# VHH binders against Stonin-2 (STON2): the designs that were tried, part 5

Target 1, 311 residues: Stonin-2 (STON2), of Homo sapiens (Human) (q8wxe9r568to878)
Amino acid sequence: EEEITVDVRDEFSGIVSKGDNQILQHHVLTRIHILSFLSGLAECRLGLNDILVKGNEIVLRQDIMPTTTTKWIKLHECRFHGCVDEDVFHNSRVILFNPLDACRFELMRFRTVFAEKTLPFTLRTATSVNGAEVEVQSWLRMSTGFSANRDPLTQVPCENVMIRYPVPSEWVKNFRRESVLGEKSLKAKVNRGASFGSTSVSGSEPVMRVTLGTAKYEHAFNSIVWRINRLPDKNSASGHPHCFFCHLELGSDREVPSRFANHVNVEFSMPTTSASKASVRSISVEDKTDVRKWVNYSAHYSYQVALGSIW

## First folded at step 24 (VHH; from u1 with S109V)

Design g1
Fold by ESMFold2, last read:
Structure g1 (fold): chain B 311 residues (1-311), chain A 120 residues (1-120)
Amino acid sequence: as target 1 above (311 residues)
Amino acid sequence: EVQLLESGGGEVQPGGSLRLSCAASGFTFSDHYISWYRQAPGKQREWVSIISEGGDTNYAESVKGRFTISRDNAKNTLYLQMSSLRAEDTAVYYCARDSDYPEWDYFDVWGQGTLVTVKP
């Protein structure tokens, strides 16, 4: 029947510092999409938790949407679909529009600041070069409020976590193995619950180990990619880091590039939440009372962890 | 160095008017929301008004209809036009820049303040 769905998607990007992962640069872009199935020429109003409307909201109680946040946000660089009356927005901070029928479209986008002091986890990476031997080790620790001793129902998980370690072109051959089915990548051994610190070195072949997830070279990214399905991990003790380890023995010192990558890329999604704490406070469809109204939130994070000038 | 400097305060009769100014330097003024705050003797600092980069505004209930915030981006200056002044408006008035960093502080710079006194 008659229905309107509002999808709010945040995209966090930025740079965090080596070691302590303090946020050095950040950018949150929020896109709002509408999908509606409304009869006639329906005029719609959308109300956000915009600080410029705080204390001035005029909505019917039936149009109020559930919200769990008390935060009011600052909207920067708002851009609108042509169906939005921008004068109404600037006068009242209400997004007044006539939606496209049965067609998902981007109603608006805007920028804001990241609403939290810290990211959901930190990543520390150490590298060691000794002759033709290269070692890389990373420690991933959940931030406060993201401990494994909390029920997933009381917190929002990080999903499809990807940690990418750029690989110089000269090293790519060290991650390839020939098989009957063609080429395949070396996969990391999984050693759950153990702290990496072994002095054992596999001969001339690279060794990769993780305590959680998988790691292998992925040509699509020109990187070793450490993948973790979900954090926090419900099977791990609270407070213990998750680790990645890689050991390479290069063919000669001449394969060591004059420059190493200066960052590690981190990417993940968080369902049912927003990085900006943007929320829909109201949805009105003029002259209609039987419209089903839905709001969906999601956030995607993609940022770099600085390593300085050396891997 | 980021700097905000308020001016225009003084003594005024009840029902009178004043215009406060805030000169900004050391940052790109036109890229920021800017606010006015005030602090009466013995009381907590309270928010008065805010203006966006594009000139959209909001006000605290206690000043709505009596105060008007504005900005001149060419002069890097924020204004507060105050009218129908009351004894309760007596306070030191501050301008403040919003925070663009991941810190708990809502703003990261403000001025030394300018005193407004409304006579009994």
Scores: ipSAE 0.520, ipTM 0.818, lowest interface PAE 1.8, mean pLDDT 80
Fold by OpenDDE, last read:
Structure g1 (fold): chain B 311 residues (1-311), chain A 120 residues (1-120)
Amino acid sequence: as target 1 above (311 residues)
Amino acid sequence: EVQLLESGGGEVQPGGSLRLSCAASGFTFSDHYISWYRQAPGKQREWVSIISEGGDTNYAESVKGRFTISRDNAKNTLYLQMSSLRAEDTAVYYCARDSDYPEWDYFDVWGQGTLVTVKP
């Protein structure tokens, strides 16, 4: 059986402000990948929700793909694979192409504007220095302003959430311990019921705590990495904050650097959705009627959360 | 006040040419997609052409090769050059501005329209 699969993948990058995590700047790159198993020389037409096509869609009923969005988007900086007839696109905004057989390839990419006003969750981070003591704490909350969070029945999760706190090289030794099995990183204690406030931690050993997920120093990122498999948490109320806490006591106040990291890195993926709201409205295969057609959506988010001055 | 004002309509013979203008005011013209629509007597309003902020264009099949949409951002003016006019092109022509972020899927500002009549 003949088949064509269209993958729409968004990549969100940006910088957000401290506190409310307002988007200060961002980029959305949409990449469309094709995998087809079609006999002979197949001529295909892909229909996107391009605003320039609005009101001028000429497609057969059988070629119409179901969409969850009624939005039309503005495409910017379109780039195409060599198998696309760019002249046709320029003149009619039709994406006409002869796909590579049995090979996944990027058909096209373009820039779009982020379709939401807010990110899926907010991350508030506070850092404090008292003498030789350094504390970092974060509060993570799901955003009510994000469309996918409005209806629990249709909620789209954030998967493989990674929050990275850059660690000065001088501090790395404090988060590593020698064990019989070799060098190991200090791991955070998990306490789901804990509320982190001004906790007086006594002792020379670093302390890390999380209410959800895991946290440890990871050499690959030169950071303490807070990992959460899925948000929202199924066992917590939607508005319940998740917390990260780290306390470090240095040997001397002289070991406290004059400058800390100016940001926290956040990364996660969302299945079945897009950041741009780009949608495949139609897939046409010329002279073929028995083609199975599939469309998949996904989005990857990678952004920095600005940290305020610690001093 | 945000406003679009069409002009240039009139009577022309079949095969003739006409140039419509749409003057924009009250907003940053260069930041918006702008479209032409038309409505013939007794018919629904139909999309004619669109131009992006960057100058990308598209046309209804019925006007392809005959109509040309363009813009002059310095003058805040949209144009529609019509050629090889036909009787079926008779309509009131409207210009429309696309909505602002994040709602790109509709046009929120319309002109009052200008009448184009194609008759022998």
Scores: ipSAE 0.310, ipTM 0.701, lowest interface PAE 1.7, mean pLDDT 90
Fold by OpenDDE, fold request of step 28:
Structure g1 (fold): chain B 311 residues (1-311), chain A 120 residues (1-120)
Amino acid sequence: as target 1 above (311 residues)
Amino acid sequence: EVQLLESGGGEVQPGGSLRLSCAASGFTFSDHYISWYRQAPGKQREWVSIISEGGDTNYAESVKGRFTISRDNAKNTLYLQMSSLRAEDTAVYYCARDSDYPEWDYFDVWGQGTLVTVKP
């Protein structure tokens, strides 16, 4: 059986403001990967929703791929694998290529503009310092303005959500303990019913709490990492906030750094969707009629959220 | 006010040449994809050519090799150089601007059009 699989992978990176998480700066990189099992020399044509081809598509019915988006996109800074005929692309905007056999490779990449007005969720973070006491709180809410969140029946989840709070080197000892097996990090307590706000915490030991997921110091990131497997949470209402809480009592106010990190790092993936709204509209294989054709979409998001005042 | 204004239309003999212009005002011309469309009497409006911000171009098959789209961002002007004109090229020619982010998948500004008549 002959087969060709096209993977459209988006990478979103950027900086967002505190509070409502407005996108201040971003870029989207779209990478198209091909895996094909085709006998002989097979010349292939890939059709994208490139605005330059709008209204001028010449494809066979059998080569048309189902798409959910009606949008057309602008391709910027296109780069191609050597198996692509770039002259054909420049003259006709057709992506013509002879794929590598039985190996996954990157066919092309290009830059696009993010297709949404908002990110899938918002993260509000408040940091306070009172003498030798440091407190960090975050509230995570799904965004109603994000297209994938509008209909619960067609909702696309955020997977492997990672929120990283940079920790000063001097504080690391407070979140780690020596054990028989080596160094162990303090883990957050899970309290699903908690609503974090003004909290009175007594004691010398650090306190971490989450309403969803897990949180601990991770040396690999030099951060406290809040991990959530999937958003939205199946057991919570769509507008229900998820919270992270950390309370640290230092030995003295002298241990409080003069400067804290000015951002939190957010990272997650979304299956079956794209950030760019890039879509494969057609796949043609020359002189072959019985080829199985597949298209997969995915998006990875990585951005910084600005922190508020700590004073 | 955002505006596109076509000019350069007229009567020409078959095999002749004509250059159309589209003057843009009220927006940052250099940030937009711009297209030419045409509508012949009794026919639907059809796409003719498009040019990107960076000068990338594409053409309808019916005009490929005969028409050339270009732009001068310093003058906020779009051009269509037409050569080897045919009777079937007779139409009102329109320039159109693509929409702004995030809804850039349609053309939101149109000119009034300029008439091109190809006849012996």
Scores: ipSAE 0.300, ipTM 0.698, lowest interface PAE 1.7, mean pLDDT 90
Fold by ESMFold2, last read:
Structure g1 (fold): chain B 311 residues (1-311), chain A 120 residues (1-120)
Amino acid sequence: as target 1 above (311 residues)
Amino acid sequence: EVQLLESGGGEVQPGGSLRLSCAASGFTFSDHYISWYRQAPGKQREWVSIISEGGDTNYAESVKGRFTISRDNAKNTLYLQMSSLRAEDTAVYYCARDSDYPEWDYFDVWGQGTLVTVKP
């Protein structure tokens, strides 16, 4: 009947290079939330894989939690809820607290570095202008260097993938026609229409095609948004690129702005993973031995992919 | 340019004391974990101690109770107070700034080192 749940949520943000998506800037914010149903004043201790406590942990065997990593991390800029004894933390790196009962609250947050060298997939984007014709093509490939992609049996999907292509304000009316008259998509096993320079020789209307997911202009983001429910795709061969294509014929080359977008925005979530490799090593509840203890991990990624323009 | 400069090494008798310093420049020192490492002749570099931005510390078991790491963020300087020195403490001592990777040995900036010799 008594229980405590620890939710560890990572928020990755950053900037990656065009082409190979090397990480140029990154920040990971980790938030830890507690939800507990404990009788009386129950003093709790949370053990993280904090390098400043390594070798000094004093934890009963029954309080040890399964962990998905053997790594130890550096916690930066720790902030705590008022229920945490910060003097104890700074003297011994023990996270000692009395939780709010029956109320989910943020116990602490801290900054970490991203624990991987690569992101789960890469996005290459090419643009071209030929007179009044503008083309944008993207190729998305799963990265073999990312830990969750190394073993199909332990693979964790990227969910609700959103790739946003900012649209210059001058072009918004053109995409209203495209949105009203339809959008096109293709399955990932076919690369038709994803070829750079393979455009319809007829028609002046914008054409958008994808091999996976959907693409349409979304006013909420002032962008063309390529949405993919899950990567990797169950219906595609491993290593198969997924493609986005957009062709826009402007009324004249005077409508081509002097400035194109210099980045593409990528967002997605990964359940049951961590971007920081932060992990809960132990949960202790004073004077109680039969408490149900749960730990959940999740990560959300939001970053920019550079298209060019080295300033 | 990011730079770490160790000093304070020298020769000392067993049981003696030395204080090492590491002067930092070219970055915001107060925002980083900083560590001491050492490398004895013919051995791999080994971790000695680490200190957080706010002064929280941890030590290798071999030096715990004998060495004290500290920092002065106003002077951008890291210190290692060594006492009860033993022959096995003979090594080149390095300071290192934290890296963008969470692994223990992954610091992205290293100093040139300062030699500590404990004469048997």
Scores: ipSAE 0.528, ipTM 0.813, lowest interface PAE 1.7, mean pLDDT 80

## First folded at step 25 (VHH; from g5 with Y106W)

Design j6
Fold by OpenDDE, look of step 25:
Structure j6 (fold): chain B 311 residues (1-311), chain A 120 residues (1-120)
Amino acid sequence: as target 1 above (311 residues)
Amino acid sequence: EVQLLESGGGEVQPGGSLRLSCAASGFTFSDHYISWYRQAPGKQREWVSIISEGGDTNYAESVKGRFTISRDNAKNTLYLQMSSLRAEDTAVYYCARDSDYPEYDWFDVWGQGTLVTVKP
């Protein structure tokens, strides 16, 4: 059976402010990949929710694809694979192409503006340095203003959430321990019921705690990495904050660097959704009626959260 | 005040040409997609053409090859060059701007329109 699969992948990058996590700057790159198994020379037409085609869509019923959005978008800086007839696109805004057979390839990419006012969750981070003592606390909350968070029944999760706290090179030794199997990173203790704010930590060893997920120093990122498999957490109330806590007591205040990283890095993926709100409205295959058509959506978010001068 | 004002309409014979203008004021013209619409007597308003900020264009099938949309951002003016005019092109022609971010799928400002009459 003949088939064509269209993958719409969004990549969000940006910087958000401290506290309220307002988006200060961002970029959205949408990449469309095609995988087709079609006999002979196949000519395909892809229809997107391009505002330039609004009101001028000529498609057969069988070519109409189900969409999750009724929005129309502006495409910026369109780039195409060589199999696309760019002249047709410029003249009619139809994406006409002859796909590569049995090979996944990027058909096109373009830039869009992020359609949401807020990100799926907010991250508040407080840092304190008192002599040789350093403390970092974060509070993560799902955003009520994010469209996918409004209805629990249709909520799209954030998956593989990664929050990275850059660690000065001088501190790395404090987050590693020797074990029978070699040197290992200190891992955070998980306590779902823990409330953070107490500064009374006894001992010279770093203390890390999380209410959800895991946290440890990861050399690959030169950071303490807080990992959460899925947000929102199924076992927590929607408005319940999730917390990260780290307390480090250095041997001397001289070990405190004069400059710290001014941001936390956040990364996660969202399945079945688009950051751009790009939508495949139609797929046509010339002279073929029995073609299975699939569309997949995904979004990856990577951004920096600004920190105060004390971090 | 945000405003669009169409001009250039009139009577023309079949096969003739006409150039419409749309003057924009009260907003940053260069930041918006602008469209032409038309409404014939007793008919619904229909989309005619659109031009992006960067000059990308598209046309309704009924006018493709005959009409040309263009813009002069320095003059805050939209144009529609119409050629090979037909009786069925008779309508009031409107220009419209798209809404500001994030809702691009709406047109929030319309002109009053200019009448084009194609008759022998």
Scores: ipSAE 0.470, ipTM 0.771, lowest interface PAE 1.3, mean pLDDT 90
Fold by OpenDDE, fold request of step 28:
Structure j6 (fold): chain B 311 residues (1-311), chain A 120 residues (1-120)
Amino acid sequence: as target 1 above (311 residues)
Amino acid sequence: EVQLLESGGGEVQPGGSLRLSCAASGFTFSDHYISWYRQAPGKQREWVSIISEGGDTNYAESVKGRFTISRDNAKNTLYLQMSSLRAEDTAVYYCARDSDYPEYDWFDVWGQGTLVTVKP
């Protein structure tokens, strides 16, 4: 059986403000990948929700793909694989191509504007330095303004959420412990009911706490990494904040760096959805009637949240 | 006030040429996709052509090779050069502006239209 699969993959990158997490800068890269198993020479046509195509769609009923969005988008900086007839695209905005056989490849990419007003969740981070004591606290809340969060029944999760707090090299030793098997990173204690505020933490050892997920220093990122498998949390109310807390007592005030990281890094993926709202409206395969057609959507988010001055 | 004003319509013989203009005012013309539409008597409004902010264009199949859409951002003016006109091209022609963020899927500003009549 002949088959063609179209993967629409969005990559969101950007910078977000402290506090309300307003998007200060962002880029959305949409990449379309094709995997086809088609016999012989198969000329294919891909139809996207390109605003330049609106009102001029000539598509057979059998080639129409189901879409979840009625939006039309603006494509910017289109780049194509060599198998695409670019002349046809420029003249008619039809993506005509002869796919590589049995090989996943990137057919095209383009830039778009982020289709949402807010990100899926907000992250507020507070840092404080008192003498040789350093505290970092974060509050994570799901955004009500994000479309995928509006209906619990159709909610699209954020998966493999990674929040990275850059750690100065001088502090790394404080987050490592010696074990029989080598050096291990200190792990955060999980307390789901904890509200982190001004907690009087006494002791020479660093304290990390999370209400959800796990947190530890990861050498690969030179950061304390807060990992959450999925958001929203199924066991928490939709508006319930998730918290990260880190308390570090240094040996002296002199060990406090003059400069701290100016941002926290956030990364996660969302299945079945797109950041761009790019949609495949049609897939046509010339001279073939029994072709299975599939479309998959996914989005990956990677952005920085600005930190305020700790002083 | 945001406004589009079409001009250049008139009577022309089959095979003839005509150039339509659409003057824009009250907004940043260069930031918008703009389209030509037409409506023949007793028919639904039909999309004719579109031009992006970057100058990318597309055309309805019925006018491909005959019509050319262009824009002059310095003059805030949209053009439609029509050639090889046919009787079926007879219609009131409208220019339209695409909507602003976040809705790009509709046109929110329309002109009053200009009549093009193709007859012997």
Scores: ipSAE 0.297, ipTM 0.700, lowest interface PAE 1.6, mean pLDDT 90
Fold by ESMFold2, fold request of step 28:
Structure j6 (fold): chain B 311 residues (1-311), chain A 120 residues (1-120)
Amino acid sequence: as target 1 above (311 residues)
Amino acid sequence: EVQLLESGGGEVQPGGSLRLSCAASGFTFSDHYISWYRQAPGKQREWVSIISEGGDTNYAESVKGRFTISRDNAKNTLYLQMSSLRAEDTAVYYCARDSDYPEYDWFDVWGQGTLVTVKP
């Protein structure tokens, strides 16, 4: 029958410091998309956890949506689709709209301050260039201060974690052979607690090892990509670091890159609006009581971890 | 230097009115939510009202209908028009803005406060 789906998606971007991953710059943008199948000219109302409506919400019990946060947020730079009555919003903070039928569209977007003190995990990276030898090591630790990590009963995972190490252009030839073999080769993976004890092949292929997930060169990103399906890892003790190691021995020091990358790229998703804490508190559809109402929450994080200047 | 300076406090009879001002400097005032808080002697600081960059407002239940928050972005000034004042409104009133950094509390810039005294 009739239904309306509200998708709330955070986009976190930023730059964090090396070592302790202090947030140096951040942006949180939240977009709300609507997909509805409603008969007639259905007037809808969307209630968010907007601090400007706190204590002033008047909604029918049937319109109340479950929420997972007690936080009230400040909406900045709100932009709306033309179907939203902006005068009503500015007079009463009610998001009043007539949705496009059977067409997924962006109802609104807004910015917030990042709602946490820390990111879900930290990434330390050390790089070394010694003659024709290049080494990269990373240690990933879950942040115990991040709200989604504090209580195992309310834990929300980071999913599809990608940590990308840009590869200097001088190294691409070393990875071209690995890419061809890698399509037919086993990915490197090491047991947790195992020591990084690798042997290199001079002037050719890098040695990569991880204690969780997989690592390989990915041509689409021109980077070595460390992929982890899900954090926290359910088979690891709290606070246990997850490690990445890469060693490359170039054929001569004339092939040593003039500069190693000055950052590492991190991205992942979470099945909640963890960056903004935006929440749908109510959905009303005028003069209708038999409408199925769905709310989906997600966040995508994409940020750079500074490595510092290494030369 | 980020600064908020409150003024306009004083002594008033029950049922009277006052208008508080908060002059802002050292930041882009028009880009921030700004709030009024108050603290009675011996009590915790409590929220009074908030206004968005675009002029949208909200109020604590105890002051709704009696207080009006407003802003003049061209003058970087926040106002609180208080009417129908009661003895319970006696407090030091502060203006505050939100933090731009995640390591700070949400309202990281506070004024020095202006005292409002409503006679018994």
Scores: ipSAE 0.444, ipTM 0.770, lowest interface PAE 2.4, mean pLDDT 81
Fold by ESMFold2, fold request of step 28:
Structure j6 (fold): chain B 311 residues (1-311), chain A 120 residues (1-120)
Amino acid sequence: as target 1 above (311 residues)
Amino acid sequence: EVQLLESGGGEVQPGGSLRLSCAASGFTFSDHYISWYRQAPGKQREWVSIISEGGDTNYAESVKGRFTISRDNAKNTLYLQMSSLRAEDTAVYYCARDSDYPEYDWFDVWGQGTLVTVKP
C-alpha cells in the first residue's frame, strides 16, 4: 500500500547556569524529513501547529493527525527543500510539496524557542583545588517541573546521557585504564608507572565514584565522561540525586592548572517527544484516500553548564 | 532599553479608517514576530493580528478583511491599517513583541497603547 512518513527531530543547544541550571542561552532547530512511497503525481500538504495558519486550516477528516499539543508555535528562519512551493508558504502558510519517491529527504528546517522553562534534570557541579589535590563533584536531579517527568506511567526517558568534564592534556596519564561502574561508591584503578620518558614515576591516584551509570576518561572527547543509559532510573526513588565524584592527586603543584574547566557538557536524547512542541496536525495527499501516514518525534539536547570559578 | 511606542489613535465615524503605528527600539526588530492587541472598556485584552519577520500575517476573525498589519524593518515600525471601523472596535490598541496567541504564553514587552474611539 501507499505510505508517507514524517520525522520531526528537534535539536536543543544552549548554555545553563552553574547552580540552578537556569537557561541563559538556547536554540532549538527543527528538521522535518519525509519518506514516501506514492504512485503517480502525488502533491502533498503538511500542516504544522504554525501560529500563522491558526484558524485558517481546512483539511479533510481523513488527513487530521493525532494531536500532541494544544500549543501553537512561531517558526523562524524557515528553509525548504526545492520540492516545496515557497510562494504558497509565504502567501498562505501551506507547506505544499511533491516528495521524492522512495527517498528520505529533509523537507524543511526552522528555529523555535524552547517550549519548557526548565530542562529534564539539573546538574550542580562543585570544583576545588588544594595544593596538588583536585576534586570535582556533581549532583544530578530530575526536574519535577518538566512536562515529561510529571507522571511515572507516561514518562519519556532521557536516553544515552553523557556528561563530559574537559580534562587538561597534561592530566591524561592519570586517567588511563580507569573506569567505574554504577554503585554507591567505587574507586578507580590506580594508574602506576606514569613516566616523563625516564625511570621516574608519579604517585597520582585518581578516584572516581558514581551512583549511577559509568565514568571513564574518553580520548575522543578529551574528557571524563559520565554515561547514564536512562533517566529517570527505574530503581531509584523520585527526587533521588545521582552523584559523580572525582579526586585527583597530582605529583606536584606544578601539574595543577589555574582551573579545571569553564563548563561541563551535557548531551542526551528523548524519543517520542518534542523540545519545541512542533506538531504535525495534518498530512494530505492529493486525490488519494488509502495512504498510510506516520509521524515520529524525537529531541536531542546538547548544552553547556557554566563553571565560572577559577581554581 | 526595549521600547514600543504606539501612535495614530483618535476618534472616527463608523465606517471610517485609521492607521496605527508602533515605533520599536532597543532590539533587532527584523528578527521578531510583532503583534497588535486591544482592550475594550470592561473587557480583557484580546489579540488582533500578528506578523512574522518576513511579513507573513494572521488575524483574529473579528477583524479579518478590515484590518491590515504591515511592518517596515528599515524604520523599525509596525503598522495597523484599520478600515470599515465599527463601534465594537473602540479600544486601547497595543503592540507587543514575542507574543504568541493569547492563552499559552507570557508577553515580554508591551507599548503604552493608543486609544481608538469609534462613534456610535
Scores: ipSAE 0.452, ipTM 0.775, lowest interface PAE 2.3, mean pLDDT 80

